# VHH binders against Malonyl-S-ACP:biotin-protein carboxyltransferase MADC (madC): the designs that were tried, part 20

Target 1, 317 residues: Malonyl-S-ACP:biotin-protein carboxyltransferase MADC (madC), of Malonomonas rubra (o06926)
Amino acid sequence: AKWTELQDKSFLEATARERAVGIVDEGTFTEFCGPFDKIYSPHLPLMGEAIEYDDGLVAGVGKIGKKPIFVISQEGRFIGGSIGEVSGAKMVKTIQLASDLYEEMVSEKPDLPEEMRPAVVISFETGGVRLHEANAGLLAHAEVMDQIQNCRGRVPIISLIGSRVGCFGGMGFVAAATDVIIMSQFGRLGLTGPEVIEQEMGKDEFDASDRALVYRTTGGKHKYIIGDCNYLAADSIRSFRETTTAVLQKPMEEIETFRRIGSMEKIKEQIELVKLSVSLKPKDSMDVWAHAGNENPESLINMTLDEFLAQAKRLKA
Short names: E, the ipSAE of ESMFold2; O, the ipSAE of OpenDDE; V2, 0.75 times the mean of E and O plus 0.25 times the DockQ between their complexes.

## First folded at step 7 (VHH; framework vhh_8dlx_2)

Design p16A (from b3 with S31A)
Fold by ESMFold2-Fast, scan of step 7:
Structure p16A (fold): chain B 317 residues (1-317), chain A 124 residues (1-124)
Amino acid sequence: as target 1 above (317 residues)
Amino acid sequence: EVQLVESGGGVVQPGRSLRLSCAASGFTFSAYYMHWVRQAPGKGLEWIGYIYHSGRTFYNPSLKSLVTISRDDSTNTLYLQMNSLRAEDTAIYYCAKGTPLYEALTKGRSFDYWGKGTLVTVSS
């Protein structure tokens, strides 16, 4: 079947729509079309002018088991995946709909089974705010953060970072605010608190054109070792789907403990990483990996996912 | 059993205002978004608007400046306020229960039950 073939496709090379269709159960993805307000009307043609909806973001709903999964999948092929007015509004509305569904479900059934709890999955592929729509893009980032806050403890939000463009700028902060971050080794996540300090301290030696260095500092292995991502997945839709499914089988209370931002304890962990950066003065990710207890950090770069997970030592929180 | 009972219709003069009520029972009213729809004599169904459980409203653009939808979840009552009534507003007005959200999003069906309606006649 086409969905079965899609499972073996590289997540990095997949389109936004392929990632969305493949992450949920076969045949369950319904893509939202037109302005979201029109979804509720029986007379859609009377509700105003058609809007071109290809603003580099696919949004919809499907299922994993009995769980409704609201999917937001960013497309890097559209202006580097930058967030504009239309794409920002789609993202905000999709998260709001997940929260609305949760409220409807618990109003009808206060002891809602965990297996039926709605969830949000965001596949990031963005360099940040769109230049010619910067004001609208910045507002959209703030509104997305408001919706994520509104979902805390109610609707789990899972970040998938494995796309070609990666997750940079304000969307890096958005991803950090979600409950769980899943990356592939080829995924790239932008500046975090420790990484900002690392870049600042090493600016004279940091070469952004060095792809190996960029992957070592923004890539999944580095983020895993410093605790900025929770899980590593192989570069396939199947691996991201299976990892996401496993996470969503956990109770909401447990999922909340994976967040990198949103608690005093997590803030203290970030402060300790800042202190480490000041003391260690790392020149690249391998210095940090050595400090974490990896005796031959360079060997970790070329390991397969399974080899890496078996041997890598993480920084203690 | 879902029941929706509209009231407040009658004969009104052009330019006046009117408020319609809908008493809901047989479901958790506060959990569902609710619609108003109308049908003029000899014409098709016209959707007026909806109100979500949060109080957020969306209106048919042709009617937006003329109507306001509100709800009182403590009494399970939906309201439609109409201002500046015109002869063309003569119709039977129905309240309708929104389709459960997941079903509405995946099947595109906006409402699943409606009442028997209340007649509004705008004449001098």
Scores: ipSAE 0.620, ipTM 0.796, lowest interface PAE 1.0, mean pLDDT 79

Design p18W (from b3 with Y33W; at its last look DockQ between E and O 0.34; V2 from the best seeds 0.00; counts 0 for: pae O 9.2 > 2, unsure alone 63.2 < 65)
Fold by ESMFold2-Fast, scan of step 7:
Structure p18W (fold): chain B 317 residues (1-317), chain A 124 residues (1-124)
Amino acid sequence: as target 1 above (317 residues)
Amino acid sequence: EVQLVESGGGVVQPGRSLRLSCAASGFTFSSYWMHWVRQAPGKGLEWIGYIYHSGRTFYNPSLKSLVTISRDDSTNTLYLQMNSLRAEDTAIYYCAKGTPLYEALTKGRSFDYWGKGTLVTVSS
């Protein structure tokens, strides 16, 4: 499809490749691929052997303005977006390449303009570790975390959560470690799947079969109110692209303040959330919304994004 | 004017080690990744490996146990250390300047300049 038509496509319904192509400027996305027929591909030496297969993860580079954007886009249609050896290695190498490019650019121009600073964008669509490759998948999660740490203050990393599968398990921890989280109301984010939440809270309090309750608990509106996501986007590639672009126009110093972990202010917010859980013992997300100062929390469920953003009161974010 | 001048080649006996040098000038050497490539008589080009400006290396898996690439940015010099040389290692060895990383990733060009090469002959 034409890039202009792609902009109006639902982010939720888009493929991983459509999300990757649409998030960067028209015509700029280069997907990382295997070798040429009789000569090696530059991608092979740079990425190692890991990019030889798709493995349910699209990786590449494009631009937003002058800014190189390294894109990782997980595909939920392939084994629920689960992370295995090849997909994990591709994710690690892509983040490493962004860091390598930053170092090359700064070495060549110590006064590197902010608008030329490389960035990483990760579109999450995964339930976590691929069980039939559990050791490799767990190692990949650890190595991704190492690369994110290596990017601190150098290369901003933006999480996009708007897919049908959502972002669960070990990849929930990875998303929390990035600098900025952008969600749609249909996106889902959690450290555990809905079934584990049901087990912890009990079926009389939380039923995983209740899709509305699952969306309220792990969905973008709830995550926005409690500060677990920084921005809400509408369900379109355009809205995610525009929100990402606006964030990346900010200085690196400001972007770092949005991180869920790694700042004094964010630590204080997390402590307050723990204190709230102990004192309030919320049965569902609406109890928390009421505590945040929303007089009729039920009304927030069916609001449009614009109405929600105009009226919703946030807890501490 | 970019110049890359390889040296250290010659006749060497099987099983011995050899270190090749590449003297670079005409560009900011410390800012670029650098490659070694070879061509054996009657064969095509074979990529050996690269070294990033950071010092991190990556090697052709077929050659990984036999070679080490290093750099000295203070003297603008790239090195290729070769161990346990075999007759099959007889080739002209080329130093190549890496294309800036973004351009390499997007335009499919790993190198933008080459040296004239240095001949290594492995024979008894």
Scores: ipSAE 0.627, ipTM 0.802, lowest interface PAE 0.9, mean pLDDT 81
Fold by OpenDDE, look of step 8:
Structure p18W (fold): chain B 317 residues (1-317), chain A 124 residues (1-124)
Amino acid sequence: as target 1 above (317 residues)
Amino acid sequence: EVQLVESGGGVVQPGRSLRLSCAASGFTFSSYWMHWVRQAPGKGLEWIGYIYHSGRTFYNPSLKSLVTISRDDSTNTLYLQMNSLRAEDTAIYYCAKGTPLYEALTKGRSFDYWGKGTLVTVSS
């Protein structure tokens, strides 16, 4: 599809590559280790599993204006977006490249204009570690986390969560470690997937087939209210792009204020929010919403995004 | 002045291995990613691979022969290990200095300086 056509495409329904290409300026995206490079898992063939030549992850670099944008985009259609050795390495390398570029740029020009500061954008669609490559996948998670931490104060990292699979497992921690999280109302973010919860605790405890419940617990609106995500975008590549662009126009110092973790102060804040949530003994997320100051929490469920953003109140510690 | 001097080339039989070296001077070697390229008789320049400052490598997926690029920043030396050489690997091999990453990304220029090359002939 043409880049302009991609802009109107649903972020939820788009492929990983479409998200990657569409999030940066037209004609600027260059893919690293793309399908034609045929870099895939060495483990999957040994197990008789299907492979993808990009191992289900798109990585590359483009631009938004003068800003180099290193893009990582997970493909949920390939083994649920789970991370293995190759895809993990691609993530690590891409983040490292952004860091390296920043260092090069400031070495040449210490007064680097903010508009030229490299950034990383990660479109998450994953259940976490690929079971077929568990050890490699776990290691990859750790390495990605290390790279994210190394970028602090230097290279902003933006999470995009609006894809079908959502962001779960260890990758939930990875997303939480980034500077800014942008979700759509159809995005889902959590540590343990709904299906896993149901499997472990039973359907009576959590019915994963109850989509309404799933979204009230992991969905964009809920995450927005409780402060787990910073921004909500509409379900389009354009909206995610525009939101990303707006965020990246901010100086690095301001972007860092959006972090949920990474400092003692942030940790304390999160702990307080958790304590608050527990103390409320909520029967449903709507109880939390009500506590946040939303007088008619049930009305938020079916509210349009614009209406929601205009009036929804966030939980305060 | 940037200088790159390749060495280690020669005549080898098919199936053998060969290690090429590139001595770098005139720039901060450790600060640049480095490339290997080759030119076979009557053919255009072919990119083999590169190694970043971090030591991470990437190779041309079209290569049929097994290659490994490594570097020693303490001696400003770049290496190309080639295994299971074939007649098709006959070429002049060049080491090339990588451009700043920014230039590579923005201008599409990956390397700017290269040596005079070393000839590798694979023949029975």
Scores: ipSAE 0.007, ipTM 0.341, lowest interface PAE 9.2, mean pLDDT 89
Fold by ESMFold2, look of step 8:
Structure p18W (fold): chain B 317 residues (1-317), chain A 124 residues (1-124)
Amino acid sequence: as target 1 above (317 residues)
Amino acid sequence: EVQLVESGGGVVQPGRSLRLSCAASGFTFSSYWMHWVRQAPGKGLEWIGYIYHSGRTFYNPSLKSLVTISRDDSTNTLYLQMNSLRAEDTAIYYCAKGTPLYEALTKGRSFDYWGKGTLVTVSS
């Protein structure tokens, strides 16, 4: 498919590769592959053996304008989006390469223009850690978190959440640690998948088979209202690309202010939001939306994106 | 003009260690990742490893326990320490300047320049 045709594709329905190619400028995406039959691979010295196995994670680099963009795009349709030892290593190494590139560029030009600063974009699609690689998957989560910490203040990391499987489990923590979270209304974000939440809380508190409840408590509109995501995009590659591009035009200092965790001030803000949520005693997201100042919260459910962004009030501590 | 001059090669007995040096000039040495590669007689090029300016290294997995790469940015010198040398380590050893990373990732070339090499012969 042509790059221009990708721009109108649903982000929800797009493959991991389509999302990766479509987010960066036309013709600029280079996918990292581990060619076994090539004695000297351009990627092997930098990626090591992490690139030799494709288990549903697309990694590569492209550009938005002059800015190098390292893309990590998960594919959950074939294996449910679980992260394993190999795909975890690809993710870690891709983020590490973005940091390495930044160091090289600043070493050559200490006054590096902001428009040249490398960035990482992660398009999540995962229910969690692979069952057969549970310990390796947990190690991969920790290593990804280490690379995110290493990038702070230097390389912005943007999370995109709008794919069919959502972003759950340990990857929910990873997404929370990135600098900016962009969701569509169909995106779902949670620390634990809905069925595990139901198991721990019981159906009286949370019924995972109620799909409307799941979307209202983990979905993009709710997450936007409660401040768990920074931006809401329409369900198209174009909308995610445009929102990503707009965020990346901001100075790194400003991007740092969007991060949900990583400072005492942000921790205090999150604690106050948790206290507020508990004091509301909500049985459904509609109660929270009403408390945020939305006088007719049910009307927000079916609004177009533009109508929603014009009217929706966000929860304040 | 980029120049890379390897030295320290020669004949060594099996089981011994050897340290190779690479003198670099014509570029900002401290800004680039650097490689060691080798070519045994009648064989293709074999990548040994690299070192980034931060000191972080990555090695060919088959050689990782046998080699150590280091650098001294104050003298623009790259080093390769090889231990427990074997007859199969007989090769011409080259140092190479890493291509700028974006180009390496997108253009399919991990290093731009390499020297004339230094011969290491492991023989009794």
Scores: ipSAE 0.524, ipTM 0.768, lowest interface PAE 1.4, mean pLDDT 78
ESMFold2 (binder alone), look of step 8: mean pLDDT 78; pTM 0.782

Design q22W (from b3 with Y52W; at its last look DockQ between E and O 0.04; V2 from the best seeds 0.00; counts 0 for: pae O 3.3 > 2, placed apart)
Fold by ESMFold2, look of step 8:
Structure q22W (fold): chain B 317 residues (1-317), chain A 124 residues (1-124)
Amino acid sequence: as target 1 above (317 residues)
Amino acid sequence: EVQLVESGGGVVQPGRSLRLSCAASGFTFSSYYMHWVRQAPGKGLEWIGYIWHSGRTFYNPSLKSLVTISRDDSTNTLYLQMNSLRAEDTAIYYCAKGTPLYEALTKGRSFDYWGKGTLVTVSS
């Protein structure tokens, strides 16, 4: 009954471990940790060197159906969810293991059924890099980005954003680099559009002063309307799990089409959306929502998820 | 039937180098990652490193500067090059076939087959 009870738990209120266990099928989650002197494995020694028992990041593998799901779940209650050398290495190694598993499976069966394809799910809860490990945290962000690139076309990576601390700083770039972003209305994501554009195009193409107005909106409904997230889920582990499961039923080629960055076409679409959003110079999110075609945008604020999804119009370039 | 046969062991003087071989049969060698492990007298097993089918290697950090693992898929042979040998490197050296990765991660079985080992004795 514990797993079943988790399904109705608020995603906002859940711990990192509750989110990790609840996203995968009941009884399938294996957390990466343990006594090093009893298990001799190249991956367990690697994870053991990177694993800090109480480092605020839960990593492991479970299943949804036949599909292996590598889960990374951040805990904001541990130093505000900041990223350090140990937790960063754990993220990197977990993503690398997913890629390694895919490679092994395809080596054994070149026509691997889609239902068997491994995937990565990242539940973000971070305000940025760790205070006392800032340089190591920045290097970990770069290494995570490398592993995400290595997974492209092979292992889908799904971002979940609905936890209390949100997803800010360099981890906003990490989330933008994944294939799919699922948010709840309570999820908060730093502005990935301006930061992604600056990274890809440089500051000459996008004036930083216009970012101040855009930075006032981080919530899931706004992010959905402006196209910064792909799906909106209710605030429950069940809703995030069901949305994740539905996304992962899609073939890899379709999942790739959801990506926010990683092709010139996607970058150009983002530039058009950001330029449109900035050119409006809106006083608040209501002006942006109206421009997206919502005739009475204030009515969207208190709608239930189902009402919102049925009526809200999204910004188009 | 998986078989792994180590060779190249023996008595060597400190400071010298030694190359061990492992002949593999009974499985598709090129599809699996392979390990070297050693056991010094009266000690537990110590993992040395592994090599992927692509040639990517990873080593125990305590041994990283002293060893090199390589493979020759055309002859189904795994190699361990050891340099600057010391008395503490005296051990039985084993090659091992990696367990399929999902099973290794979820069931805690890192090596599914081992050789009988080859003894390396480093003495002055």
Scores: ipSAE 0.516, ipTM 0.725, lowest interface PAE 1.0, mean pLDDT 77
Fold by OpenDDE, look of step 8:
Structure q22W (fold): chain B 317 residues (1-317), chain A 124 residues (1-124)
Amino acid sequence: as target 1 above (317 residues)
Amino acid sequence: EVQLVESGGGVVQPGRSLRLSCAASGFTFSSYYMHWVRQAPGKGLEWIGYIWHSGRTFYNPSLKSLVTISRDDSTNTLYLQMNSLRAEDTAIYYCAKGTPLYEALTKGRSFDYWGKGTLVTVSS
């Protein structure tokens, strides 16, 4: 599809590559280790599993204006977006390249204009570690986290969560470690996936087939209210692009204020929010919403995004 | 134990062709990308190229000689076909096992095991 056509495509329904290409300016995206390079898992074939030549992850670089944008986009259609050796390495290296470019740029021009500051954008669609490559996947998680921390104050990292699989498992922590999280109302963010919860705790405790419940606990609106998500975008590549662009127009110092973790201060804040949530003994997320100042929390569920953003109250510690 | 044994080296005249072989054992050969490197007398190690487990090849763009890397996973053998050899191609040629993909992609470590090498002398 043409780039212009991609803009109107649902972020939820888009492929990883469409998200990657569509998030940067038209014609600027260059893919690293693309399908034609045939860099795939050496483990999957040995296990008789299907492979993808890109190992289910798109990585590359483009531009938004003058800003280099290093893009990582996970493909949930490939083994649930789970991370293995190759895909994990691609993530790590892509973030590292952004960091390296920044250093190179400032070495040449110490007063680097903000508009030229490199950034990383990660479209998450994953259940976490690939079971077929568990050790490699775990290592990748750790290394990605290290790279994210290394980028602090230098290279902003933006999380996009609006895909069908959502962002779960260890990758939930990875997303939480980034500077800014942008979700759609159809995005889902958590540590343990609903299905896993049901499996471990039983359907009576948590029915993963209850979509309404799932979204109230992991969905964009809920995450927005409780502060786990910074921005909500509409379900389109355009909307995510526009939101990302707007965020990246901010200076690095301001972008850092959106972080949820990474400092003792942020940790303390999060702990307080957790304590608050526990103290409320909520029966449902709506109780938390009500506590946040939303007098009619049930009305938020079916509210349009615009209406929601206009009136929804966020939880305060 | 990982073993790599190069063979096929010798003395050849300029303009001739030569095919080197590398017999691999001690690891799952088909799962790894494999490299050829060489070291000329008094010079440093020069990377020639590698072949991916998929069969895709990558070559040093600085090479003046025509080279082709291939592999036979059924026999755990790596090949280096060299054509139009010149005196400057005189070197010890090594096959090397690629590191795990993660290390190769993120740590810049490309090789973890080497053969003993085979000497190629191009002389009239």
Scores: ipSAE 0.051, ipTM 0.489, lowest interface PAE 3.4, mean pLDDT 90
Fold by ESMFold2-Fast, scan of step 7:
Structure q22W (fold): chain B 317 residues (1-317), chain A 124 residues (1-124)
Amino acid sequence: as target 1 above (317 residues)
Amino acid sequence: EVQLVESGGGVVQPGRSLRLSCAASGFTFSSYYMHWVRQAPGKGLEWIGYIWHSGRTFYNPSLKSLVTISRDDSTNTLYLQMNSLRAEDTAIYYCAKGTPLYEALTKGRSFDYWGKGTLVTVSS
């Protein structure tokens, strides 16, 4: 589809490539190596790979205004969205390239205008490490975390969580380490999959087949209320693009304040959230929403995004 | 005018070391990544590696254990240190200026200016 038509496509149902192409300005996306791209580029030694294979991840660069945007878009339709050695290496290299571009730009112009500052956008669609490549996947997660740390204060990194598979396992930690998390209501974020929650709590406490319950505990509205995501977007490429664009117009110093685990203060906020779960002992996300000050939490479930944002009260850490 | 002038080539015995230099002028050397490339007699160009303005390097995997690239931004000089030289290292060695990174990534052109090269002959 044409870029204008792509803007109205569901983010949840879009392909990794459609998400990447649609998040940046029309006609600006250059893909380094896609999941199905077998074209060898002898003129791009900077990628560090001689030949790129199908690895379930789209990576490239485009623009939003004058700002170079390095895009990492994971694909759940390949090996169930698990991270392996090749896709992990591609993520590492893409973030490293954004950092390298920033260093080149500030070497030439130390007072770099914010509108020209490179940024990284990661669209997550993964359950974590691949079991068949567990050691390589764990190393890839660690190396991605190292590159994210290297970008702090220099290159903003934004997480987009709205895909079908969501963001679980080790990639949940990666998302938490980025500067900003944007979710849709249908996005899912957690350190374990819904089936593991069901196994631990039992089906009478948590039924993974109950999609409403799953979305209330791992979904965007719940994560927004408890402070685990910074912004909510509607389920369209346009809404994610517009939210991302608005965030990236902010100064780097302001963007850093959104980071979940970037400081001791943010860590203290996470500890308080854990203490709340121990003292409150909630049966349902509704109990947490009520504790946050929402007088009729059930009414929030079916609200439009605009209605929800106008009325929802968030937890105070 | 961008100028790159390689030096330090010559005849060396197998197993010895050699350091090549590249003197750069006509651009802000400290702001650009730099490459070394070589061409053996009768063969195509072989990329050796690059170095960022910060000093971070990346090498052709087949050559990584044999070469080191470094730079001195105060003298606008790029270096290639070669160890354990072999007969197959006989080549003309070129330094090349990196294309600005965004342009390199989007247009696929990794370097935009070359020197005239310096010949290294490894013989017994």
Scores: ipSAE 0.590, ipTM 0.756, lowest interface PAE 1.0, mean pLDDT 79
ESMFold2 (binder alone), look of step 8: mean pLDDT 78; pTM 0.783

